VH-VL binders against q9h9l3. Designs and how they scored, part 203

Target 1, 176 residues: q9h9l3
Amino acid sequence: PRKMVAIDCEMVGTGPKGHVSSLARCSIVNYNGDVLYDEYILPPCHIVDYRTRWSGIRKQHMVNATPFKIARGQILKILTGKIVVGHAIHNDFKALQYFHPKSLTRDTSHIPPLNRKADCPENATMSLKHLTKKLLNRDIQVGKSGHSSVEDAQATMELYKLVEVEWEEHLARNPP
Key: E = the ipSAE of ESMFold2; O = the ipSAE of OpenDDE; V2 = 0.75 times the mean of E and O plus 0.25 times the DockQ between their complexes.

## First folded at step 10 (VH-VL)

Design P57 (framework fv_unasnemab; at its last look DockQ between E and O 0.03; V2 from the best seeds 0.00; counts 0 for: pae E 16.2 > 2, placed apart)
Fold by OpenDDE, look of step 12:
Structure P57 (fold): chain C 176 residues (1-176), chain A 122 residues (1-122), chain B 107 residues (1-107)
Amino acid sequence: as target 1 above (176 residues)
Amino acid sequence: EVQLVESGGGLVQPGRSLRLSCTASGFTFSDHYMDWVRQAPGKGLEWVAEIRNKFNSYTTYYAESVKGRFTISRDDSKSIVYLQMNSLRTEDTALYYCARDLFESGYYFDYWGKGTTVTVSS
Amino acid sequence: DIQMTQSPSSVSASVGDRVTITCRASQGISSYLNWYQQKPGKAPKLLIYDASSLQSGVPSRFSGSGSGTDFTLTISSLQPEDFASYFCQQANSFPRTFGGGTKVEME
């Protein structure tokens, strides 16, 4: 049986207009919600927009941040061979410049049974915050300090656990 | 041609039960969600219930006003959706429509029956 | 529950007029908003789905716009057959809910 982890990343804006999303924080939790990884990450390019209201990232967080190349190595070591759960996880992988095998990826933003359970359209893309409130009766991403990637990763894992049995059976019958 | 034909409406006293049926034809019934929508005389539309059939199981949803009293079900082999109405109230008086639920990027009712009238009166 | 506030409740117009009906959701519903037309003694008819998609067979004078909480149905040039009631409906969450309706009457 493969181990399961949940990942959530925060990104800042780099490039001439800050339109490039660069990894600035990554959090990984295990099946029980224990933190396996949580680090601020220094992008290779100059940060133009910290996107603080969303990311929670501030300039001070970058002072002792782990360089991207080093962080990526650490993260990939954790993810390799595991089932990786995330929400809109393609963004996280893109920021990591790493793509996990599809058969080992679980995106809670694209699980119809999860949306159904939350009384949402099955084919809709619902926010992590909305699903967490509906299904876990928990408020995340509150306040003005931005997101907590640890909190988001934990919420993502808990959401997946609600539909894990059904969805894993579905995937077994319908491999990607 | 898609057709939805409701039946089972009538006059009943409060507290009684009634079962509505909607017979579908002209399309693959099992590929669609089905809904009931009602309209009280001279009033607007009110969604009543929906039944889905995904992942080899049925999922049902109800308006708060009918929860615990109404039950939506379907027989895909007969292309029929039902609405069992128990403990009827005067406020349940309405024309009841059967509607086919379709989706593309959203969910919508693209076909409606002509409706069947339910009157609850003492 | 998501409340759908539709306005106006009624509007008097003449043939050829531009008619605008508004629907506001109590919370964000993305683009999961549909518009229906209902004539007296008839079942509702789908006009617009997913906020702005025109249903097949519906005249191009009908259009829908909006996202999030504010939506609009527009009849660019009212025709005699367009005098009817119109309803918006959200499909973002359960329970599904309709607006109160708008009756378009002849002036």
Scores: ipSAE 0.000, ipTM 0.582, lowest interface PAE 11.7, mean pLDDT 93
Fold by ESMFold2, look of step 12:
Structure P57 (fold): chain C 176 residues (1-176), chain A 122 residues (1-122), chain B 107 residues (1-107)
Amino acid sequence: as target 1 above (176 residues)
Amino acid sequence: EVQLVESGGGLVQPGRSLRLSCTASGFTFSDHYMDWVRQAPGKGLEWVAEIRNKFNSYTTYYAESVKGRFTISRDDSKSIVYLQMNSLRTEDTALYYCARDLFESGYYFDYWGKGTTVTVSS
Amino acid sequence: DIQMTQSPSSVSASVGDRVTITCRASQGISSYLNWYQQKPGKAPKLLIYDASSLQSGVPSRFSGSGSGTDFTLTISSLQPEDFASYFCQQANSFPRTFGGGTKVEME
């Protein structure tokens, strides 16, 4: 079977007034939740806003971070040929400056059967934190220390597994 | 060692039928989409049909020129993809290739068989 | 259907020449464009997928570029084994469609 991975990224602010989102951490897990990649990444541009309360990224993390160009190459080698699961995954791909085939992309923020399982409107965009609490009985992104991209990637994979059979069949009948 | 071996081609009169087979080995056949692509003598390539895997409900797609006349099917237990060709026309004369469609993009053919020739003439 | 217009239909070249083949789609196809090589009497061989990704085992003198509607295949220094026909193929939508081919011939 085609291998499946889940990805989650944390971004920092670069560019004017720190409004550009640049990749500063990426975590990738396999189908079983084992960590395949987890690195802090040094953006090619100056960091204006670490966004620490959401990103969990601090100046100390950048000291030995992998340069963006190198990290991007490592990440893309892992993603190539795989079904990639994420939550609001277009933001992750934008930060990677990368296009993954739509037919191999799964976005847990836009899966109607998953919303239905959570007793949410099928067309609503639900947060990862909300879905994880409702469907996995787990609290993630707790406190003010920021998100863990490993924790978030693992949660994303577990959420997708809840609807994997149904959703893969749906996509086969309705190709993107 | 990926191998795709087509068979079942031949010379037939217009209006008749043929069934092509493609026997696959060297990979997990049941995971892959499979396609037929044809090439008329001295001409370019024309995609004919695709069948998807079990996870994707064995969904089939056809070129307009063969829709209603050709049927693609597969037997995962034997690692064989078939093309049933009914109501053959002289325009169907071609070398028919079996191709493996990599699920990775869903859209490119990374291995091809050697093809089997179908000639439709009176 | 998405029409693929490939240019030139043929090119005469010598070993060592840089050869560029273009392919234009009638509609945007993002990066869903593949290139195949076909030698006489042989099945097509995948060279490049997703516009610019080199298939394993393909020499680095082959490269692809482009997105949207305009794509190119480049052979940086033609070798004797590169005299063949080349086809582009869009994978954006059904039906899958191929360009008309470009025959690269010895001058």
Scores: ipSAE 0.005, ipTM 0.468, lowest interface PAE 16.2, mean pLDDT 87
Fold by ESMFold2-Fast, scan of step 10:
Structure P57 (fold): chain C 176 residues (1-176), chain A 122 residues (1-122), chain B 107 residues (1-107)
Amino acid sequence: as target 1 above (176 residues)
Amino acid sequence: EVQLVESGGGLVQPGRSLRLSCTASGFTFSDHYMDWVRQAPGKGLEWVAEIRNKFNSYTTYYAESVKGRFTISRDDSKSIVYLQMNSLRTEDTALYYCARDLFESGYYFDYWGKGTTVTVSS
Amino acid sequence: DIQMTQSPSSVSASVGDRVTITCRASQGISSYLNWYQQKPGKAPKLLIYDASSLQSGVPSRFSGSGSGTDFTLTISSLQPEDFASYFCQQANSFPRTFGGGTKVEME
């Protein structure tokens, strides 16, 4: 079943006015949506803004959270050598301070056939919530308690699987 | 060194119960799905049950032939997976293997124990 | 349940022979197919996972191919230690199911 995983990260605000996005949770699922990793992560810098409405992170989650350097090592061990699927995945890699090869990266926010299936403009950047509702008839990121990175990673993998054959053929003919 | 050691097998009468244990060592037990697979004397392999890890809510799955009678469970603090077998039938007579399911790169049993024998007879 | 039909049930072969064992699923299972070897009195040993991936430590004379419903295990040049039973197993859906096995015997 292919060496392919999907990732979704939650970030909190650190630095001046909480403008720096620091990793605070990471979820990774396999091709079938089984959870390979799901940990709260303690940033090395003071958290200024938990961004709870979106991240779902609260102060209580930071108690006994895995320190960033240890979590990063665990996560990179899973990602290395695999095709990694994400939505706006550049933000996740930036928070991880990690470079993943473009040839092994799949970003569901930049796959024209996926937008086409959703009756959206091919070059528009659609939210994960919108694509999941249109194509999988499932509501994610509901309520005010923050997003579930597990749910988001699972939805991302399912969305990619809808266009996998077509997109892998495209990439084989047009390597990044 | 990865090791899986099964115990708890024996001779029991139909309708009775047995609990099998499988003690794991040499790896991070809590990261893995764990399975029980059985083999009747002189016959092939039959998958019995699976228990997933904490990240996947300890979800359990059973073969239809044992559903409602067998319960798989685990204790991550002791690195043990259990198979509680109730209402045993003569057809449950088999060598019972514990197997590690490595799901990160797919689903397959990369390590097996030597097995524990269960004989259901009057 | 997905039924796994394995053929042949037994095959007589000599050292150096090319041996092929086939496994057919009653429904599509993508590449979620594994092959195990079992010697008398011993636990099964993983040979191939995900239809075609060779397990670490397994000799390169073993190979697997196929996808969907039809799968093949090949031993390119049979060695004395290869006389054993072989089982396929699908991991696509629950319950997990095994083929009936193929016994590779000395001719």
Scores: ipSAE 0.665, ipTM 0.864, lowest interface PAE 1.4, mean pLDDT 92
ESMFold2 (binder alone), look of step 12: mean pLDDT 93; pTM 0.936

Design P58 (framework fv_unasnemab)
Fold by ESMFold2-Fast, scan of step 10:
Structure P58 (fold): chain C 176 residues (1-176), chain A 122 residues (1-122), chain B 107 residues (1-107)
Amino acid sequence: as target 1 above (176 residues)
Amino acid sequence: EVQLVESGGGLVQPGRSLRLSCTASGFTFSDHYMDWVRQAPGKGLEWVAEIRNKFNSYTTYYAESVKGRFTISRDDSKSIVYLQMNSLRTEDTALYYCARDLFDSGYYFDYWGKGTTVTVSS
Amino acid sequence: DIQMTQSPSSVSASVGDRVTITCRASQGISSYLNWYQQKPGKAPKLLIYDASELQSGVPSRFSGSGSGTDFTLTISSLQPEDFASYFCQQANSFPRTFGGGTKVEME
């Protein structure tokens, strides 16, 4: 094992017309897929759009949710100094208002060898659902009740492990 | 700072029951997996049971030698992990340690209590 | 169950000696291997986790190496406080299993 975790966040719409994405759930798993963190998070701004079909967030989840500032502190404590794996991970870091070093960041939506194994164009941005189906033979994000960020984080780690040796060697030779 | 204190050990006859407790302080107990490890007099270490945290559904695991007889449980509100030992056998005689399992990048017991002695004898 | 075979069962050594203890797993455990030190009448103390990571507060003379099935704990220059028993432990699979222990004794 390595000092490596995978993250997936769910966002709700805040601000004018619900166009701002605010953190509302975060799941972090270790290398083996055990859950290190999974909390509903209360945004500091009024929620205009729960985006329930994708986020799975409903008003009842906010009743006992962890306030953003507290949740952010807990999450950053877990992420700091570790290799962090995610899918389209820039969106998660933006919602956390956090800068993670590029040298310790792994984005499964931008790993050419992973697309190659899935018989997809190397530089295409493939969805987590598609890559998981092709490479792990599993259907995730099924239905209209929203996504499970735990399931997504676990799938993301498993996908990265398929190319870990090859990709880490590439990054050692070609540092970002 | 971090402290684990076991209690509940004693002398008990074969076939009877005993419940061990381990009270934790100095850390966020609810974030950790908790384990019981035993050591028979003059012998090595034997892992007994683990209970995971709420994020991992309080899943429990047991050594084959104790399955069906021992039950691990926890009370996060009191920061206590328990080991209920039923149908005790003479081979269960050991010093029982409570250990904290830190699982962020690997699985390992970073803090141990001093142990509580269980003697199963007629 | 994964069997952990530890060798030697005991070793006699003098202060300043290099001591090597080996641990072999009956099947692959990646790097999920920990080393503990135990002194008479005391609880075990974590020395090394994840095969090669030195626990905070543990002297740098202790080091671990290996992956898969073969692992080694090395004490580069034995000190008086290092006379103790040492145990490896795999954390790859349930049940968690320990090696039989190695007692490091004064020559």
Scores: ipSAE 0.619, ipTM 0.858, lowest interface PAE 1.7, mean pLDDT 92

Design P59 (framework fv_unasnemab; at its last look DockQ between E and O 0.02; V2 from the best seeds 0.00; counts 0 for: pae O 14.4 > 2, placed apart)
Fold by OpenDDE, second read of step 11:
Structure P59 (fold): chain C 176 residues (1-176), chain A 122 residues (1-122), chain B 107 residues (1-107)
Amino acid sequence: as target 1 above (176 residues)
Amino acid sequence: EVQLVESGGGLVQPGRSLRLSCTASGFTFSDHYMDWVRQAPGKGLEWVAEIRNKFNSYTTYYAESVKGRFTISRDDSKSIVYLQMNSLRTEDTALYYCARDLFDSGYYFDYWGKGTTVTVSS
Amino acid sequence: DIQMTQSPSSVSASVGDRVTITCRASQGISSYLNWYQQKPGKAPKLLIYDASYLQSGVPSRFSGSGSGTDFTLTISSLQPEDFASYFCQQANSFPRTFGGGTKVEME
């Protein structure tokens, strides 16, 4: 087994006109897809836009949500020392106000071999939904209830596993 | 300090039932998988059952030897994992350990209780 | 079920000796292999997890290696407190299964 986890976060809108993306849910899964963490998170600022159509977050989810500072501590404890896999993961880290070492980060939105396998341009940024459908023959992010961060994290891990050997070898030869 | 304390063991006749308890302390119980492992006198270790946490739908797994007879469950509010043992057989005689199951990477039992003895005899 | 074949069943050794215990899985289990130490009248103690990771607090003379089907636990220099039984355990699939154990005895 790998000291590897996959992360996916859902954000809501805070600040003026809800343009600030604030962490509202975080899901972390291990190499096998087991859920290590899945919590609704209460942003420090008032939520202006729940972005429910995309985030799946509703007001009721915030009633017993974990305060951001506490959740951040819990999440960082899980991530520390591990290879963290995500899709467009810079957004997740930004929302967490955390930066994981680049050498221990894997972004499935920027892995040329993965795109190649999906018959996509190697340097294009493909969506998680598209890659998952193409390579795993699975539909995610369907319906109007919003995304499932657990589902997305699991899909992200499975996608990475398809190119893990090749990509890790590449990174070993070309350390970031 | 992580601590696991088993209880509920005893002497019972075949066909009877017994419920074991394991009380956990010193860690966030609700975040961990919990397992039961038993050891017959003078024998090796045998995995019995696993129950997963709230994030993983409390999914349970059982050894074939106990399927249909044993039920693992948990009460996160009390930090207790249970093993309901029905239709007990002589071959169920063993020291029963409760173990904390870490799954952050692989799956391994990093903490064990001292065990509780179950003796099934006519 | 995955059968774990552990060898030897017993070994006589002296303090300072290098002791090697092997565990073979009936099918590939990747690196989902753990090693435990058990002393008489005591609960098992985790030594190595995920084939090669040393559990915190365990002396560095213990080491684990292997992947797939063949695994090894090594005690580089046996100490008096190391006379005990040792068990391997696979965590690749259900049911979880243990090796038959190896008793390390004083020569």
Scores: ipSAE 0.890, ipTM 0.941, lowest interface PAE 0.5, mean pLDDT 96
Fold by ESMFold2, look of step 12:
Order: C-alpha cells, then structure tokens, then sequence
Structure P59 (fold): chain C 176 residues (1-176), chain A 122 residues (1-122), chain B 107 residues (1-107)
C-alpha cells in the first residue's frame, strides 16, 4: 500500500561559532536505491563552519544551491504519505523543520532485530557505518572527503530491507 | 501533453549502422529514465535499453542481444534520447519504440511513441 | 533473465464476457508486474502497474491481482474496444521482460 523512501541529510554550522546545525544537502532514494532527490541546499543563515570532514560540503557547492525554503517544499512533497526510513532520523527532520508521522517513520539506529542480525545488543544505538560494514560487507564514509548523503541513504534502505518483513509485522501488532 | 517522436529508422544491409532519435516534449525530460523497446513483425515486445537520469549518473542498461553493438545516450538540453545501432543483424528488424519510465517508482512505461521501423536485409 | 509466461496465447470472446489472462514469472517478482494493451498498428498502452493499480483513464472493468510469481488481468465485461493484445511485463530486475502476449479476439 504505502511506498517507502530513505532520506539522509548533511548539515553545516550556522549561528554563533557555527554551533547551529543547518541543512546543506539532502538525498532521497526509493525502495530500490534509485535517487529521487539530491540537492545542495543554501541555508537561510550565513555559513560559519562548513564541517567538511563530516558533511562533505564546500563553499563551491553553495554557489548554485537551492534555497532552503524551496528545497524544503520539494522534499516534503516527496515525503508526504510515505514510509520514511533514516538513520537517527530525528536529526534530519529537525534540520528540515518538520516532523513526519511516527507511524510512517523507520529509524535504523533503533531497530532491535537489525542489531540482533549484527550480533550487537538489541537496544544499543549503532552507527550507520558499523551496521553497513557488518551486515552488507560494505565500507561507507571512506576517506577524508566527508559523508555522501546518497551513499548513506542507499545503505539505510538496504539495512531496513534485511528486517522489513519482521519489523513491519511487529509494528502491525504493536502500533506506534 | 507528453509527446515522444521517434525518427531515424529505415532499410539497411546487415553489418551497417543506424542512429535512432526520440524527441520528447511536455514534461521535464531530464528527470526521467528513458527506454527503447522493440517489436519484430508479428511478435511480442522486447526491451532493448535504458538510460537513467542525471541524479542516477546516466547509467545505461542493455538487453544481452544488443550489448556491445547498441549504445543508448541522451542530450538533456535538446530533450532527445538516441539509440546508436552498430553491426546490425537481420534479427534486429523491428518497430522501435521510445518509452518514458516514471522515475519515482522507476518501473513502468507510462508513455510510448509511435515507433520507427528498422529493416535489416540485403 | 526472468521469463514471463502468459496464458492463454489467444482467447475468442464476445462482448459482455469475463476474460481472464494469467502471467507467471520464472522467479519471484514481488508486485513489480505491469499490464499493457496493444491494438493493431498502435503503441502499447499502460493499463495496470504494480500488479493491481489502475492507470489514470483506464476503465474500471480492468483489474489486476497477484504477487510473487502468479498474476492475473481480468476484464469483467468485455467491450468492443477491448479486442486487442495484452502483455505483462516484470520490473523487478534487468533485463526488463515481457510475456509473449494474449490476443483477445471476437468470436
């Protein structure tokens, strides 16, 4: 019935001393990992710290970036009515200034069956990099160039697929 | 109004080349995957090739029967998808359709052109 | 490659008849199955996507069902414009593959 997408965002530092996290890239993939959206986003505030080691964002990416208000509208149109998968996804929604319905949200950082498959404690919060290496035999976030939100969104969807049948059945019996 | 118009078909001898074009209008061409599908006279449909969009690195896929001989490409500035057909064989004789693949789900052909005929014979 | 087997290869039917066409995949394709109608001299037209969803503008007498390997297209009450060939197509994997077609013709 409901289509699924996976989302991942990259943030830069705004505000005093760059401590506020503002959205600078968003990637959305469909169930099969095809890219539905991947844009650099210009925050409404001055960028103080690009956080490039983690974000992968550099000044040149902002030259033709989509303004936040426009990008947010495009992104929310894609997310509306869909099951949205992410990793520590509340941070992505906070950067979008948005909260998706809990019943349609899946967070791979907090799925006990997924941790069990990785031989990790069921209630531990595991990093995307660790789960991806252990369960998919893939290294993501490699090198000094920062994270790729496309790569991370694709990995997140593949991880969810490993437990989708079991977890959707659990949620049907235990509505959030 | 979505429109796909194929051209470039014709009669050629085996071993020769043709290039097909499909001109698109009425939608944001650069967002979509584009495919070629062919139909031999009196036969069923055979998928030939797909080219993906910019977000998906313009990745291409081919049926085994044409791999190494056919090349799909696109020019997003002109809204045209091409099929370069080299080393043509008599079994390549068919009506060639251009089809739009809806990129959100990526998996069905919601608009088709009328096709262009390729005949490979001596 | 995933082979798609349609049956029957042809059907003779009258206006008002219920027509059922089946499509079997050589391996599981979940619900990634589409149905197309093709009239002589015309391009295929999408009828059903994702096994059971009706494309916009397609009459409600058409319906699709199935998942996994076995799929069905049903025309509940055949109309004169429905005499055509029908093809299934799997979208689960590359290469995209079509069934051999079913010709629905006037008895």
Amino acid sequence: as target 1 above (176 residues)
Amino acid sequence: EVQLVESGGGLVQPGRSLRLSCTASGFTFSDHYMDWVRQAPGKGLEWVAEIRNKFNSYTTYYAESVKGRFTISRDDSKSIVYLQMNSLRTEDTALYYCARDLFDSGYYFDYWGKGTTVTVSS
Amino acid sequence: DIQMTQSPSSVSASVGDRVTITCRASQGISSYLNWYQQKPGKAPKLLIYDASYLQSGVPSRFSGSGSGTDFTLTISSLQPEDFASYFCQQANSFPRTFGGGTKVEME
Scores: ipSAE 0.092, ipTM 0.699, lowest interface PAE 5.7, mean pLDDT 91
Fold by ESMFold2-Fast, scan of step 10:
Structure P59 (fold): chain C 176 residues (1-176), chain A 122 residues (1-122), chain B 107 residues (1-107)
Amino acid sequence: as target 1 above (176 residues)
Amino acid sequence: EVQLVESGGGLVQPGRSLRLSCTASGFTFSDHYMDWVRQAPGKGLEWVAEIRNKFNSYTTYYAESVKGRFTISRDDSKSIVYLQMNSLRTEDTALYYCARDLFDSGYYFDYWGKGTTVTVSS
Amino acid sequence: DIQMTQSPSSVSASVGDRVTITCRASQGISSYLNWYQQKPGKAPKLLIYDASYLQSGVPSRFSGSGSGTDFTLTISSLQPEDFASYFCQQANSFPRTFGGGTKVEME
C-alpha cells in the first residue's frame, strides 16, 4: 500500500587505506518485499578494501557492475516522492550522495515503538540483526560471507510494517 | 517513449498452437514484470499470465483456464515477452494485450500494447 | 479466486454529472486495486492505482477511494471524453482478477 519502499546499500572501502565508504550494491524492495532494484555498483575510485565480511562484495561482482553515476540516477528515480524505509538509513543516503526529505524517511534503528516491541530501551540504537531475530524470529546476516542487501531491505520493511499504523499516526501528530 | 508491440495472432483451428510476441522499447525491460491480458469480442478483461523480472527469479503465474496449455517467457537481451499457446480452444478467441506491470506502489499495468487478435475457429 | 463485483453494469449520465462506480472484492485485498478506462476499439488506460493514486496525465476529476473489500471510482464532473467502459482489477493475489466492467453511456 502507499508509495513506500525499503532500501539497503553495501559499501566498500576506497581512498587512503580504504577509509572512504563508497557505494557498491543497492537493493530496493516494495511493500511486500518484491525486489525493485538490486545491482552491483562500480565506484568511481579504486577499491582498496572490499569489506567482504560485511558487504558480501567480491572483485567478481565488479565485472559488469553499473557505474555509480548511472546507478545513482536509477535509484533516485525509484526513491523520489516515496516513503523510504531503512535501518541507519543516513549511511545509505550518504553513500548515494542524496538528501531525502525527513518527512518521507523512516529509520527502523530509531523508532521507539519498535524497540519497545523487542523489549529494548526505546532510546537505544539496535542492530537490524537483533530486531529481526527478536520480532520476526529470523536470522539474517548469517556467517562470514557478507550481508545480503536484499535480505536486509526485506527484513527492514517487515519490521516497519509491525509499527506502521501507530508510527504514521505519531508522525502525523508530531511532524519531523 | 514506452512502447509495447504485440504480434503473432491469427486464425487457427482448435487444437493448434500460436506464439505471441511483445516487443518492448523505451525502458529497462529486464527490471519490469510483464503480463498478458485478453479480451473476448464484446466481453471484459481477463488476466492470462505474468512473468517476473530477473531480481525475482523470472517466476511465472497463470490463470487456471490456461494453466498447462500456455507458457509465458521472456528474452531480456531482445526486450521481448512471449506467450506460447498450445491446445487452443474456441474460448481462447480474444484480443491479446501485452502490459507492463509496475510494482513500486501496489501492482498495476501502466502501459498496454494495442493487442493482437487470436481467433480459434473451425 | 478473488471475485470482483462491479456495480452498476451500466449507467446513463449527462455531461457535468457526478458518476460513482463501485467495486467489491470477495476477500480483503488491502489497497491492491486499480481502475482502468477503455474506449471503443482502444487498449485499456490506467486511471488509478493502489486504490487512490492518480496516474500521471489523468484529469483530476477522477478519484479513487476504499480499502479492504469496498472501493469506489468517482468522476466529479463528467466530460464528453469520459463516456467509456471502466474496469477495476485486484492485484492482491493470483490469479489477478478484473471486475465485469461498467459502461458509462450518454443519457
Scores: ipSAE 0.766, ipTM 0.897, lowest interface PAE 1.0, mean pLDDT 93
ESMFold2 (binder alone), look of step 12: mean pLDDT 93; pTM 0.945
OpenDDE, look of step 12: ipSAE 0.000; ipTM 0.557

